VH-VL binders against Probable septum site-determining protein MinC (minC). Designs and how they scored, part 2

Target 1, 220 residues: Probable septum site-determining protein MinC (minC), of Prochlorococcus marinus subsp. pastoris (q7v2x8)
Amino acid sequence: MKLILRGIANEFIKSFSFKNFEIDQNFFDKLITKEAPAAANLITENEKINSYELAKLKLILEKHFIKLSNIYSNNRETVLSGKSLKINSTFLKIKDLENQLPLDPSYLKKDILHKGTVRSGDRISSNGDLFIIGDVNPGAIISANNNVYVWGKLFGIAFAGKNGNKNASVASLYLNPLQLRICEIVAIGPKEKPKGQHPEIAILEDNKIIIKPYFLNQNL

## First folded at step 12 (VH-VL; from J5 with heavy chain G33A)

Design K1
Fold by ESMFold2, look of step 13:
Order: sequence, then structure tokens, then C-alpha cells
Structure K1 (fold): chain C 220 residues (1-220), chain A 119 residues (1-119), chain B 112 residues (1-112)
Amino acid sequence: as target 1 above (220 residues)
Amino acid sequence: EVQLVQSGAEVKKPGSSVKVSCKASGGTFSSYAISWVRQAPGQGLEWMGGIIPIFGITNYAQKFQGRVTITADESTSTAYMELSSLRSEDTAVYYCARESEWGLYFDSWGQGTLVTVSS
Amino acid sequence: NFMLTQPHSVSESPGKTVTISCTRSSGSIASNFVQWYQQRPGSAPTTVIYRNNQRPSGVPDRFSGSIDSSSNSASLTISGLKTEDEADYYCQSYDRSNQGWVFGGGTKLTVL
């Protein structure tokens, strides 16, 4: 089972796994930051938990000023136990339990590293950054919520910042796309081939897509 | 810190009921789980069940489900255990015990109450 | 569910070291904390070890507890054995599957 600890107004969210209700001072030292959590959600999978066991957890959390706000479980007896303690308790199937987990460092990895050429007709979409080691052929479409980096030639369509991130960029060793998109702004690639052998980066400035040289010094 | 004082010894007939009390003093009562443990003569300890007084929530060992009732009175800081349909094998010393603040072990025990069930 | 098995009795001389075992029948001994209780004749039990190896205030440091995952057992060790250590000793752990406490059968320690 997992306990999701949240700060006031979700200022921070921490997730941890535990079993056997062995919640003691040492346990909290691992998870309680300088700013103590205000609330907790309990997420359990295939665990029958009675009201006596839940009441112990509730009392421990209350002594540390943490409200046990929600219980999510695929076990109906666990849900009934939570309701008997006046805790908001919801039956969910296993796959829906995963939707109640907040992002944590081990689960938050949304980036994609792709090695190889992205072929015409292929599509790759990242929920974070997208890193391509290879070429992106005409007719391929690549997209990311954040940045797109192509260690190779970009001929296809690249869409960065698809979740609304206006600070997103598209960089390539040879930036010759059919179309670039950053957030909601679309630009058609130039007819002329890139001159010289240098990396370029596309960014959004003043609601326009601007292409400029991309060198390590601009980041250091 | 807490002291648990139990009611006196009892002699009962088979088929009757017994109710043992456990009064807490010198410590917090309502937010600590109180368990009941029995010990037949010459035998070991056997957990029967417990209660969290502030919620009135009980938990019973399967062997005693349906025969045991555990209650608490916050106003008097007293827990009670009632065992019904007594048999000769229920002859034992009955202990109350308080669970620790963290709920991981028993940190205080009552002196025990001898219940004799005679033919 | 599981059982906790202890030897029925053990004897040892004053000043020596004695070890009382507590073997768990199924599941890992490390899954739940093990406690040890001392019960002198005619008295209620008292805690001598909790959370595998912790001593309550007032328990002498010659009492120690340990866990051995390879034998799936816990041990109570009493060094410098004294005549007042003569008692019954019980291990205890929580059974999550039955949602209740389990005691070992008890060990009578005799100090000769």
C-alpha cells in the first residue's frame, strides 16, 4: 500500500510505500520535510484492511497534524472500513488506482530517447523532452510537451511545447524541417538548405519562431 | 505511565457469561488501543481482541468472534470484555493490555482476572 | 496465518548466556516486528524487547533481541544470567492476514 502526502494547496507531493502499518517516528523522518504535510491519501491494492487497522493509521497521522483525506482501494471491505471512520473512500479497479498516484521522481520520467531514424509515416510523442539520435525523414512527425532535440538531420515535422510550454525549443544538427511548431505557433521551413555545418535551434520570440545557431556556449 | 487495574476473580457456571473490567489511570485512555489476552492454567498467552475507545471500533480474533464483546467507557476510562456461552476450557486468567502510542506492541498490562468455569 | 514456535524450556547457570528462539512457520520473520515479554510466576507479563531489538526503559542491557532471516526466527538473548530472570518468555508478532496478534507458545527459563 502507498501513502500520498500533500502539503497545503499541493505545494509539495510525496509518495511512499509501506506495509503492515508499521508507521513510527523513523518512518516520518524519511518523508516529512521542513514543511510538514497537511493531508494524506491511502492507496491500497488487493489488501483487506479492517476499520481497527485504519483507525490506528488515522490516529498516528492526526498526532502529526496530517488528515487522512481519501482511501482508494480495489477491496470493498477496505472501502467500507474507511467509510465507517468517516473517511472519503472510493472503490477503484487496479488500473484506476494508478491514476490516483501523483508524479514522483521514479514515476515522473516522461522523456523519450530514441536511437535510430524516424521513418516517413512514423510518429513519436513524448510527455516530456524528446531526444532523437538519428535523422527524422520527410513525412515523419515528432512531438514533445517540452523540448525536441535531434542529433541528426530534421526533415519532417517537429512540434515542441505541445502542452502550452512557450519556452520549448527544437534543436537539430541540420535543421531543415517541413514544418516547425512551438506551442500554437507554426512555421514553414525555409526553401534553401542550411548553410555551413552547425547546429541550429528554433525558439519562440514575440510570438514568432526564430532560428539561430545553437552552440554550447549559449547554455554555459 | 498508565496503570491498568482489573476487576476481581469470578467463578461461573458453564453456559453463563462473564464481564471483566479494566480501568486505566495515570495516562491517556481514549486514543490507545486496549487488547484482551487470556492464559489458561499452565498454558500460553492467547490474544482475544481489542478496542480503540475514542472510535468504539473493535477487532476480534476469529476463534472468539460471536462469543466476545469488547466495549469501552471513555467517561470512566474503563474497558470491558464480556465472554458468553462459557465452557470449562474458558477457565483462564484474563489480561487487558494497552498498545503503545505507535500501535506496534503492548506497553502496559493489567494484573489479570482469574475466571473459573466449574462444572 | 502463521505460528511462532518456541522451545518448551531452557535451563542455564547464573552468569551464563541463554538464547531463546522464536521460529515463524510461514511468511518472513522480518515482515512484522517481534516483541518479547517476560512473565514471572503469578505476575502479568512485562515487555523486555520490542521492535525486534529495542529495550524499554528500565530493562537491563544484558537483554537483547535479534532476527535471523535465514532460519526465519527471532532470538531473545540474556547474558550475565541472574536468578531473577527465571520466568516464562513469550515472543509476539502481528499477523496481517488474520488481522490479529500471535504469541509464541512460551519458554520456561530455569536458572539453576
Scores: ipSAE 0.429, ipTM 0.792, lowest interface PAE 3.0, mean pLDDT 84
Fold by OpenDDE, look of step 13:
Structure K1 (fold): chain C 220 residues (1-220), chain A 119 residues (1-119), chain B 112 residues (1-112)
Amino acid sequence: as target 1 above (220 residues)
Amino acid sequence: EVQLVQSGAEVKKPGSSVKVSCKASGGTFSSYAISWVRQAPGQGLEWMGGIIPIFGITNYAQKFQGRVTITADESTSTAYMELSSLRSEDTAVYYCARESEWGLYFDSWGQGTLVTVSS
Amino acid sequence: NFMLTQPHSVSESPGKTVTISCTRSSGSIASNFVQWYQQRPGSAPTTVIYRNNQRPSGVPDRFSGSIDSSSNSASLTISGLKTEDEADYYCQSYDRSNQGWVFGGGTKLTVL
């Protein structure tokens, strides 16, 4: 299990791992920080925790003026236990914890390499560059603070430059997105795309999204 | 120093119910789990269940589910254990015990309450 | 779920060292902490070891606890045995699968 300590403004303070019913002095020492945490999120993987057990944890945290604010688990019983204690509890698949929930810096990967097809309904976001080895199907949404690279066909929605990086780009072996976004600029892809496949890159030029052939050997 | 004082010995008939009390003094009550453990004559310790008073959350051993009820009164710092449908096999000394602050072990015990079930 | 198995009785002379074992039937003994309780005749149990090897205040250092994963057991060791150590000793651990505290069967220690 992982406990993520947060401040009064929900800012990240620190996180640490522990085992249920192995709460000891070391656990309490880990709760001590200069930042005076006010809240905690519990993340548990393949761990069944009943309401009695959670109640004990809740009491321990509250004694240290820390509110157990959220529980994220891939165990349904744990989620139900949390809800019974009036704690916001969410069932999540393990894969979604990493991709959908920025819990702490350890989950915030700067650069992400994803291998495989990104299917409709999938969401992948990177705080750096995002590399996709595979296709991005319609209905999928991929995003990155910097560049998006799709080593395949891009049919979904791609968002580069989440943090306002005007030099962010979206490149793909076959660039045919439903929608491109670079920073605040949005472009809608054409309904018809030539059948020929060649690498293309979308960049910002004059505050417009421009698509051009992607030549790697340029400007060497 | 936390002290747990239990109610006095009971003599009950089969089929009846018994309710044992456990009053805590000298410490906090609501935020500590209180467990009940019994010991038949010449036998070992057997955990029955527990309660966290502040939440009223209980946990029972499967063996006693449906027959045992554990409650707590925060205003009086008293926990209760009621056992129904008493049998001769229920003859035992019943202990209340407080779990430690960390919930790791039983750090305080009541003096025990002898419950005798006989026809 | 699991059970904790203890020897029924152990005996030793004063000044000697005695060890009481507590074997877990299933799952790892290291999965959760083991406690040891001392119970003298006519008295309530008292904790002598918690968290495998920690002593509460007031418990002499003659008492020690250990875990052996290879045998899946916990051990209570009493060195420099004294007559006052004569008592029943119970190991305890929490069973998450059974959602309850589990006690060993108890061991009667006789000081010869």
Scores: ipSAE 0.550, ipTM 0.801, lowest interface PAE 1.1, mean pLDDT 90

## First folded at step 13 (VH-VL)

Design M1
Fold by ESMFold2, look of step 13:
Structure M1 (fold): chain C 220 residues (1-220), chain A 119 residues (1-119), chain B 112 residues (1-112)
Amino acid sequence: as target 1 above (220 residues)
Amino acid sequence: EVQLVQSGAEVKKPGSSVKVSCKASGGTFSSYAISWVRQAPGQGLEWMGGIIPIFGITNYAQKFQGRVTITADESTSTAYMELSSLRSEDTAVYYCARESYWGDYFDSWGQGTLVTVSS
Amino acid sequence: NFMLTQPHSVSESPGKTVTISCTRSSGSIASNFVQWYQQRPGSAPTTVIYRNNQRPSGVPDRFSGSIDSSSNSASLTISGLKTEDEADYYCQSYDRSNQGWVFGGGTKLTVL
């Protein structure tokens, strides 16, 4: 089994593996870092863990101000036990646990929420989704492994799906970038401004970047 | 340091039930697991189950599943164990015990409650 | 599921050293911590060793615990044996497969 520790801003802090479900001072010394953890995710494989055992872990973590936020497991009884404690719990295949999301910190989404304008010369890069509440000025570069969402005007360069995710998208309230990139496909921005003043989303369809109107409060 | 004080001895008829109390004082109650352990005359210790009072989450040994109910009242710092459908082989001393801060051993034990089941 | 097997009784003279064994029937003894409890006649158990080899406050240093992976057992050792050490001793460990606590059968220590 493995615990993934995150800080107040959901940033990755560390992970550590353990074999025996026995918690003592040595186990907990691994949790004490310069970066004060605020949350933990538990990753198991086929371990069967009942609600009483999970509750004991939850209790000791909470005594140290760490929220047990998520459980990822290949054991359905363990997932049910987590749900009974109101912990967000997800069933995953062994391959997904070992090679992808929960067992390798490089696969964990590390979303970034940025409040404010991204100024010329600034570069923001996310290992997950990137959320900007503000404008992205000309000369700014923003990128994400997954989606890029700009709650404002996007004038700079945006790169979604930089890890090869072809399902990634770029959305903004005013989509007028110098350059868009989704995965390996690049579209250089036109010299002309968009005709509309409405939210738009850029996606890949048939290996080409397509821009559509984007409406969050109703389905078209 | 916590002290656990249990209810007094009981004499019961077969087929009835018994409810033993365990009151904690001098320490924290709700955030520590409480276990119940019994000991028949001249025999060893046998774990029955436990509770984490703050969550109300219980765990029972398979042998007692369906006959034992463990509860806790946080306002009085008291745990309870109820054993139903009593038989003569349920004659034993029943102990409550609190787990340590880390949950790695029983750091405090009640004085025990003798339950005698006879006709 | 595993069992913890202890000798039924052991005896030794005052001032001598006695060792009580606790053998785990399946899986490694090192997989889970071993605790030791002392129970004098008519009294509740008290902890003398936890986490294999740790003493609670107030337990004399003549009580010690150890683990031996080759014999798959834990041991409680009492040196400088005193008549007040005459009691029943139980080992205990957590069984992850049964999801519960397991006690050994108990050992009666007689000091003659």
Scores: ipSAE 0.514, ipTM 0.807, lowest interface PAE 2.5, mean pLDDT 86
Fold by OpenDDE, look of step 13:
Structure M1 (fold): chain C 220 residues (1-220), chain A 119 residues (1-119), chain B 112 residues (1-112)
Amino acid sequence: as target 1 above (220 residues)
Amino acid sequence: EVQLVQSGAEVKKPGSSVKVSCKASGGTFSSYAISWVRQAPGQGLEWMGGIIPIFGITNYAQKFQGRVTITADESTSTAYMELSSLRSEDTAVYYCARESYWGDYFDSWGQGTLVTVSS
Amino acid sequence: NFMLTQPHSVSESPGKTVTISCTRSSGSIASNFVQWYQQRPGSAPTTVIYRNNQRPSGVPDRFSGSIDSSSNSASLTISGLKTEDEADYYCQSYDRSNQGWVFGGGTKLTVL
């Protein structure tokens, strides 16, 4: 099971794994943070916890001024146990436990794969690489800390290297963006571009955005 | 140092009920779980159930479910174990035990209460 | 659900070392902490080992606990055996499946 510690403003502090009835000094040491945690969420996968066991955990947390705020589990009995202790308890399937809960940022996927057309007015941003399978229409804005890949036509605005990565690139099967941005450098795409061109990649060279054919490494 | 003092010996008839008390002194009561364990003459230890006084949450061994009731009075730092429908087989010394700070073992025991069930 | 099995009795001479085993019938012995309680005749049990190998204050270092995953058992070892060590010893662990504390059957240690 996993305990997620949160501050007064519900900000993430830290998370750690533990087992029931193995709560000891080591567990306590894990509760100690520079930031005084105020609340904790319990995430359990395939763990049956009765009301008594859960009450013990609750007691330990309260002794350290931490409120057990939420329980998420794929075990119905655990959820019932939580409810019996007046703890907000939610039954979730395993897939939802892994994907939908605010976990440690380390568990957050940095890279994003988007399938479908990015329409005008839409914004997609990735803290890693951004992969688009589809077209990016005019008026759409896509961005990434690192590279942007559009497996389709890029007509909107693309921003790579949000964090100043000068090695960031924008690649597309058909590269005709309204605007390209790599780090602080901005380029405007040509108004008229011939149809039927091969994949292209935009990179920074000498503090200018250059566009060249995108060839795969022969060693791949 | 925490001390657990239990009520005195009891002699009961079959079918009756017995209520044993366990008073804690020298430490905090509400923040520790209390368990009840019995021992028949010449036999081993058998866990019956427990309570977390601050929450009023109890847990019972399946063998005793429906027949045992564990309660606690925080104002007097006293836990109680009531066993109903007594049988001769219930003749035993009954112990209260305090669970540790982390609740992972019994760190203190009462002196025991002999309950004799006889016709 | 599991049971903890102990030998009924063990005997040894003063000064020697004795080991009492506690075997878990199902599940891993390492899944939950094992405790050992000493009970002298006419007295309540007292903790001699908790969390597999930890000693409470006042318990001599002659007492030690260990876990053996290969045999799925816990062991209480008493070195330098003394007459005062004569007692019944019980292992204990928590059964998450049964949601309750489980004791071994107890072992009577006789100091010869």
Scores: ipSAE 0.815, ipTM 0.925, lowest interface PAE 0.6, mean pLDDT 91

Design M3 (from K1 with light chain Q35Y)
Fold by OpenDDE, fold request of step 17:
Structure M3 (fold): chain C 220 residues (1-220), chain A 119 residues (1-119), chain B 112 residues (1-112)
Amino acid sequence: as target 1 above (220 residues)
Amino acid sequence: EVQLVQSGAEVKKPGSSVKVSCKASGGTFSSYAISWVRQAPGQGLEWMGGIIPIFGITNYAQKFQGRVTITADESTSTAYMELSSLRSEDTAVYYCARESEWGLYFDSWGQGTLVTVSS
Amino acid sequence: NFMLTQPHSVSESPGKTVTISCTRSSGSIASNFVYWYQQRPGSAPTTVIYRNNQRPSGVPDRFSGSIDSSSNSASLTISGLKTEDEADYYCQSYDRSNQGWVFGGGTKLTVL
């Protein structure tokens, strides 16, 4: 069996294998990480797992503030067991598991690195994170399913969390967007921005967009 | 330390049913698995099944499937084991046991309930 | 599925060391943790060893557990045997295939 750990922003943290549901110290050593995983996906091949066994695993993970989000298995009974616990469970063929194909939507995310100025009229959209090295001019629209990073000046419209990720953020070296959107929440940038340039990050807090100084070591 | 207190001894006729209770006190109940283990006179231990109360999820030994029902009431911190279609060979002391946190071991046992099945 | 086989009885004098074996019939003994229970007459079982070689609080260090993959068996060792150690001992392990707990047949330890 394999657990894939993900962070609060649904970013990949790590994966590890374990033999059975008799959780030992080695399991916890692998589970507990500084990255603070928030979710886990279980991948199992040729293993029949009942709801009782899964329930135990679920409890252990939840105790560590990790949600067992998805189960992928080539065993139908395992899938049914997962569903009985209200865990999103998907049947996959062995070949799909063996090839380590993207099993959940998060793996299908494609991060985009764009180098250069995004000009008026341009639209860039990422199914993952969007990283722009350059300026985003007024009239430009950038969007991402997850986070938006503008290592330049952001003057256009930025939309993070297109898929409803409330942990999505918009960060820029100079954050002065015409409009900022995170999920369903929209904010308008200030009319006057001080000339002082420092990195800022926009996040959702209490269903409002707030802007803070961006400190990489603290915000990741 | 959690204590498990079981219901009293039962005398039953063949074909009838028995329901044994196991009340937990002194600790949490819902997130710990409760198992039932029986022991016939002069015989060894036999696992019957278990329940995780918080989910209401049960697991039964194949031998008892269809004949045993394990339930739990979180509000009273009580687990139940009902065995139907009783036979003479079901005469045994029935124990409830709590599985420790993270499934380390059965850290608490009830005092046992003698169920006698006789004509 | 598998069975766990124990000797029916063992006996030894006080102060000596005894070993009770628990042999798994199929699959590796190392695949699942082995637990050991002590049961005195008229009492419920109590854990003396969990997860092969771990000792619960309150259990004296005279009790130890081990796994031997070569013989596909687990062992409970009691050193410095005391009269109070006279009891039935059961090994237990989880059967992943059968998805249930399996107990050994039990071993009666007599302190001579």
Scores: ipSAE 0.850, ipTM 0.934, lowest interface PAE 0.5, mean pLDDT 91
Fold by ESMFold2, fold request of step 17:
Structure M3 (fold): chain C 220 residues (1-220), chain A 119 residues (1-119), chain B 112 residues (1-112)
Amino acid sequence: as target 1 above (220 residues)
Amino acid sequence: EVQLVQSGAEVKKPGSSVKVSCKASGGTFSSYAISWVRQAPGQGLEWMGGIIPIFGITNYAQKFQGRVTITADESTSTAYMELSSLRSEDTAVYYCARESEWGLYFDSWGQGTLVTVSS
Amino acid sequence: NFMLTQPHSVSESPGKTVTISCTRSSGSIASNFVYWYQQRPGSAPTTVIYRNNQRPSGVPDRFSGSIDSSSNSASLTISGLKTEDEADYYCQSYDRSNQGWVFGGGTKLTVL
């Protein structure tokens, strides 16, 4: 079973797994000294847990100013035990319990480096930055939560900032896309081809996609 | 450290009931679970049940369900164990013990109360 | 449901080392922490090992605990045996399936 700790503003602080209602005091004391959690959710699978066991956990948390706010379980007796303690308790199927876990921090930003041409019919999606060493053909779609960099010619569709990052950009050595998208702003590619021999970058300014010559800066 | 002091020895007739007290001092009472464990002469330890005083929530071993009643009085920091329909095999020393906050064991024990059930 | 089985008695000379076993009948011994209590005649039990191998304050370092998954058992080891160690020893775990405490049958340690 897992305990999900959150702060006063419901921000995720930490999750940890434990067995048999035995929590390491030293680990817990270090956590609360540095992180100041205010609330907890308990995630359990098919374990049968009675009100006596849950009450002990509730008391440990309350002594440290942490409210046990929710219980999610695949065991109906555990849900009833939680309700008897006036804790919001929900029965869920095993596969749906995963939806109550916070995202792994390492998953939130996973950069992709792709060497080679992205061909018509190909789709590449990154949860971080996307780096392409090669061309992106007209029938290809590339996307990233953050920035898209094409070291080559971009003819297809590029979508940066797909998770809402308005500071995302699309850069290439030859910026001639069919469609360019940054966050929720879409621009159709220019009817005329680029005439310059230099890299360009597309960014959002004033809710418009603006294309500029691309220069290195100290933050890149 | 918490100290648990139990009531004195008792002699009972078969079919009667006994109520043993366990007074806590030197620590917090209401938020710590108190268990009862018995030991027949020359025998091992046997868990009977426990209570979390602040909630009044009890947990009884299946063997004793229906015969044992465990209560607590927060105002006097005292837990009680009552065993009914006594039989000669209930002759034992009865201990109260505080359940550890961190872990599933007993970190403090009362001195024990001898209950003798004699015909 | 599981049981914890201990030898009924063990004996050893002063200064020697004794080991008391605690074998779990079903499920893994590693599933739950094992705790050890010492009970001298006429006295209440006292904890000598918690969480498999930890000593409470005031327990001599000659007391140690261990877990052996291959034999599905826990062990209490007392080195440098002293006459004051003569007592009954109980292992204990929590049974999550029955939601209660399980004690071993106890081991009488005799110091020869």
Scores: ipSAE 0.652, ipTM 0.859, lowest interface PAE 1.5, mean pLDDT 86
Fold by OpenDDE, look of step 13:
Structure M3 (fold): chain C 220 residues (1-220), chain A 119 residues (1-119), chain B 112 residues (1-112)
Amino acid sequence: as target 1 above (220 residues)
Amino acid sequence: EVQLVQSGAEVKKPGSSVKVSCKASGGTFSSYAISWVRQAPGQGLEWMGGIIPIFGITNYAQKFQGRVTITADESTSTAYMELSSLRSEDTAVYYCARESEWGLYFDSWGQGTLVTVSS
Amino acid sequence: NFMLTQPHSVSESPGKTVTISCTRSSGSIASNFVYWYQQRPGSAPTTVIYRNNQRPSGVPDRFSGSIDSSSNSASLTISGLKTEDEADYYCQSYDRSNQGWVFGGGTKLTVL
């Protein structure tokens, strides 16, 4: 089980895991923070928790002025127990518990590897590097704080250097984006590109986006 | 100091019901779980179930499900345990106990209520 | 579901050390906290150990609790045994599978 403590503005404060629902002193100590948490989310995996047990947890949290706001679980009975206590409770599969919940930043992957086609209307953003194994179709938008790598065809919009990293780049096996953005500089791709496919990289040079063949360093 | 005072001894016939009360004094009542534990003569302790009064949430041992009803009256700080369809095997001393500090341990016990089931 | 098994009785002389075991039938003994109760004749039980090895206020330090994962058991140890220690002792643990409290069968301690 994991408890995620949130502030009044729903900002992340801290998270911690506990195996035993029998709350010990260590649990209480973990609730004490300088940031004065106001809410908590409970994430449970393969745990059956009844209303009685949840009620106890709720009382403990409330004593510390923390509202048990959300329960996420892959156990249906746990979800029902939460609902019986008027706690927002959501059933999620295990894979979704890890990937879809605003968890501890430590669970947030800085670099993102995406496998598959990014379709029109899709948006993928990374706080680090973004790796796409697949095509980025027109109408798709991909972005990264650092570099964007598309191991496929890039036809959509790519934005590298979101945080102002002028060394950020966009590379693709076939680079034909609708629009490229590196930091504040924007370039529009040509409507007609030769049919020849070779890896290319877009970089900033003299405050302009230039595209050149992507050659690996021979020293690597 | 929290004190739990239970109702007096009961003599019941088989098939009847008994309702035992447990009144708390000297502390908070609503936010603490009250459990019921019984002990047959010369036998060990057996947990029957519990209640968190503030929520009216109960938890019963599987053995007693459908036959035991635990309730609480916050206004009087009193918990109740009703056992129906009494059998001779239900002859026991019944204790109420409070789980202190949200379940750290049972820190307060009633004095016990003897329930005798005889024809 | 699990059961807690205790010896029916133990005996020891004053001043000596006695240990009462509590063995869990299934699952790890370390998965849930173990509690120990002392019950004198005609009285309600009182907690002597909670959360495996913690003593409530007023309980002498002669009483100690431990967990042994290798034997899947908990132990109550009473050192410097006194006549007043003669009582029934019960271990307890919470069964998450059954979502209820489970008591051991109890152990009668006789001080010789």
Scores: ipSAE 0.737, ipTM 0.884, lowest interface PAE 0.7, mean pLDDT 90
Fold by OpenDDE, look of step 14:
Structure M3 (fold): chain C 220 residues (1-220), chain A 119 residues (1-119), chain B 112 residues (1-112)
Amino acid sequence: as target 1 above (220 residues)
Amino acid sequence: EVQLVQSGAEVKKPGSSVKVSCKASGGTFSSYAISWVRQAPGQGLEWMGGIIPIFGITNYAQKFQGRVTITADESTSTAYMELSSLRSEDTAVYYCARESEWGLYFDSWGQGTLVTVSS
Amino acid sequence: NFMLTQPHSVSESPGKTVTISCTRSSGSIASNFVYWYQQRPGSAPTTVIYRNNQRPSGVPDRFSGSIDSSSNSASLTISGLKTEDEADYYCQSYDRSNQGWVFGGGTKLTVL
């Protein structure tokens, strides 16, 4: 199961994975933000959840000022359970669940400038370019229809070219991502990264992700 | 500090029904799950089902599905467990228990209600 | 669906350490939290351990819980055993498949 939190002002998106509704204290601590009340979407794959279980989750979230707003599942019974609690619940096929990022329209900006560290579980997505001033920690996911720029260290997952732009790129002052994706091409970062710190850019070349030093020129 | 007080002992004939009450005091009622657990003489604990009063949503153990009905009255902070088609094997002490905040554990228990089923 | 299996009884002398096991029949013991209840004769159960290894307030630190994935079991350990610890102990875990709480068969602890 995945719980995707968003601030009411759409200032953040956080994603959490958990196996069941027995949420530990660490999970709760992560849910607690200094921010205003948030909304949550539940995404479940191949999980049968009854109304009783969902009700308990709902109550727990509400006590943390989190509204369970949507449920997406490939299990019909789970969807029905959600509906019984008057939660917007949608049946989706598995292939659609993974792609169903309930992003608020506010994140569908052509260009986004984010200042600050993107922490584990955080997600930032742009319909244009995404520029981050700060680090992208492991477990964070950043994406953009076009280019991703990280003015810091990139340790998380970066996805550029969501719209199929083959010219999309991922650049960082220190590029050491867990995973890179450009369009449909995925690359896993090396286990050991050279110690040299210099800007690098990942681009598509011959349907492969290539990483090279980032030298600014008019052709890039 | 929540206190759960259950109704008194019952003696029932086979085939009849029994309804046990569990009144909560000293705390909130509606947003906490109340479970029913029984224990036959000299035997272990057996979960029967539960209710979340605020939603009126119940969950029953498969073994008792169709034979047990759990209800709650928020106005009186009372949960009920009705077991029908009683059998001798249903002779047991029946407990209500409240799950703690966040669904951690059963933090409050009733004193138990002995239900004896005999011809 | 799974069952939780406990030894029927365990005995130990005061001051010693006793361990009660709770073995899950299927699925990983780590998949769901394990709870432990103490039940003295003629009384309702009380929680001594919740979520594998956490103690409610008022429960002595002599009580501890652990999970062993290799044996697919949970354990309740009582150190510095006291006569007052004589009781039945039950493990409990939630079964997502069956969507219900499952109790172990219980273990009678006798303090010699």
Scores: ipSAE 0.823, ipTM 0.928, lowest interface PAE 0.5, mean pLDDT 90

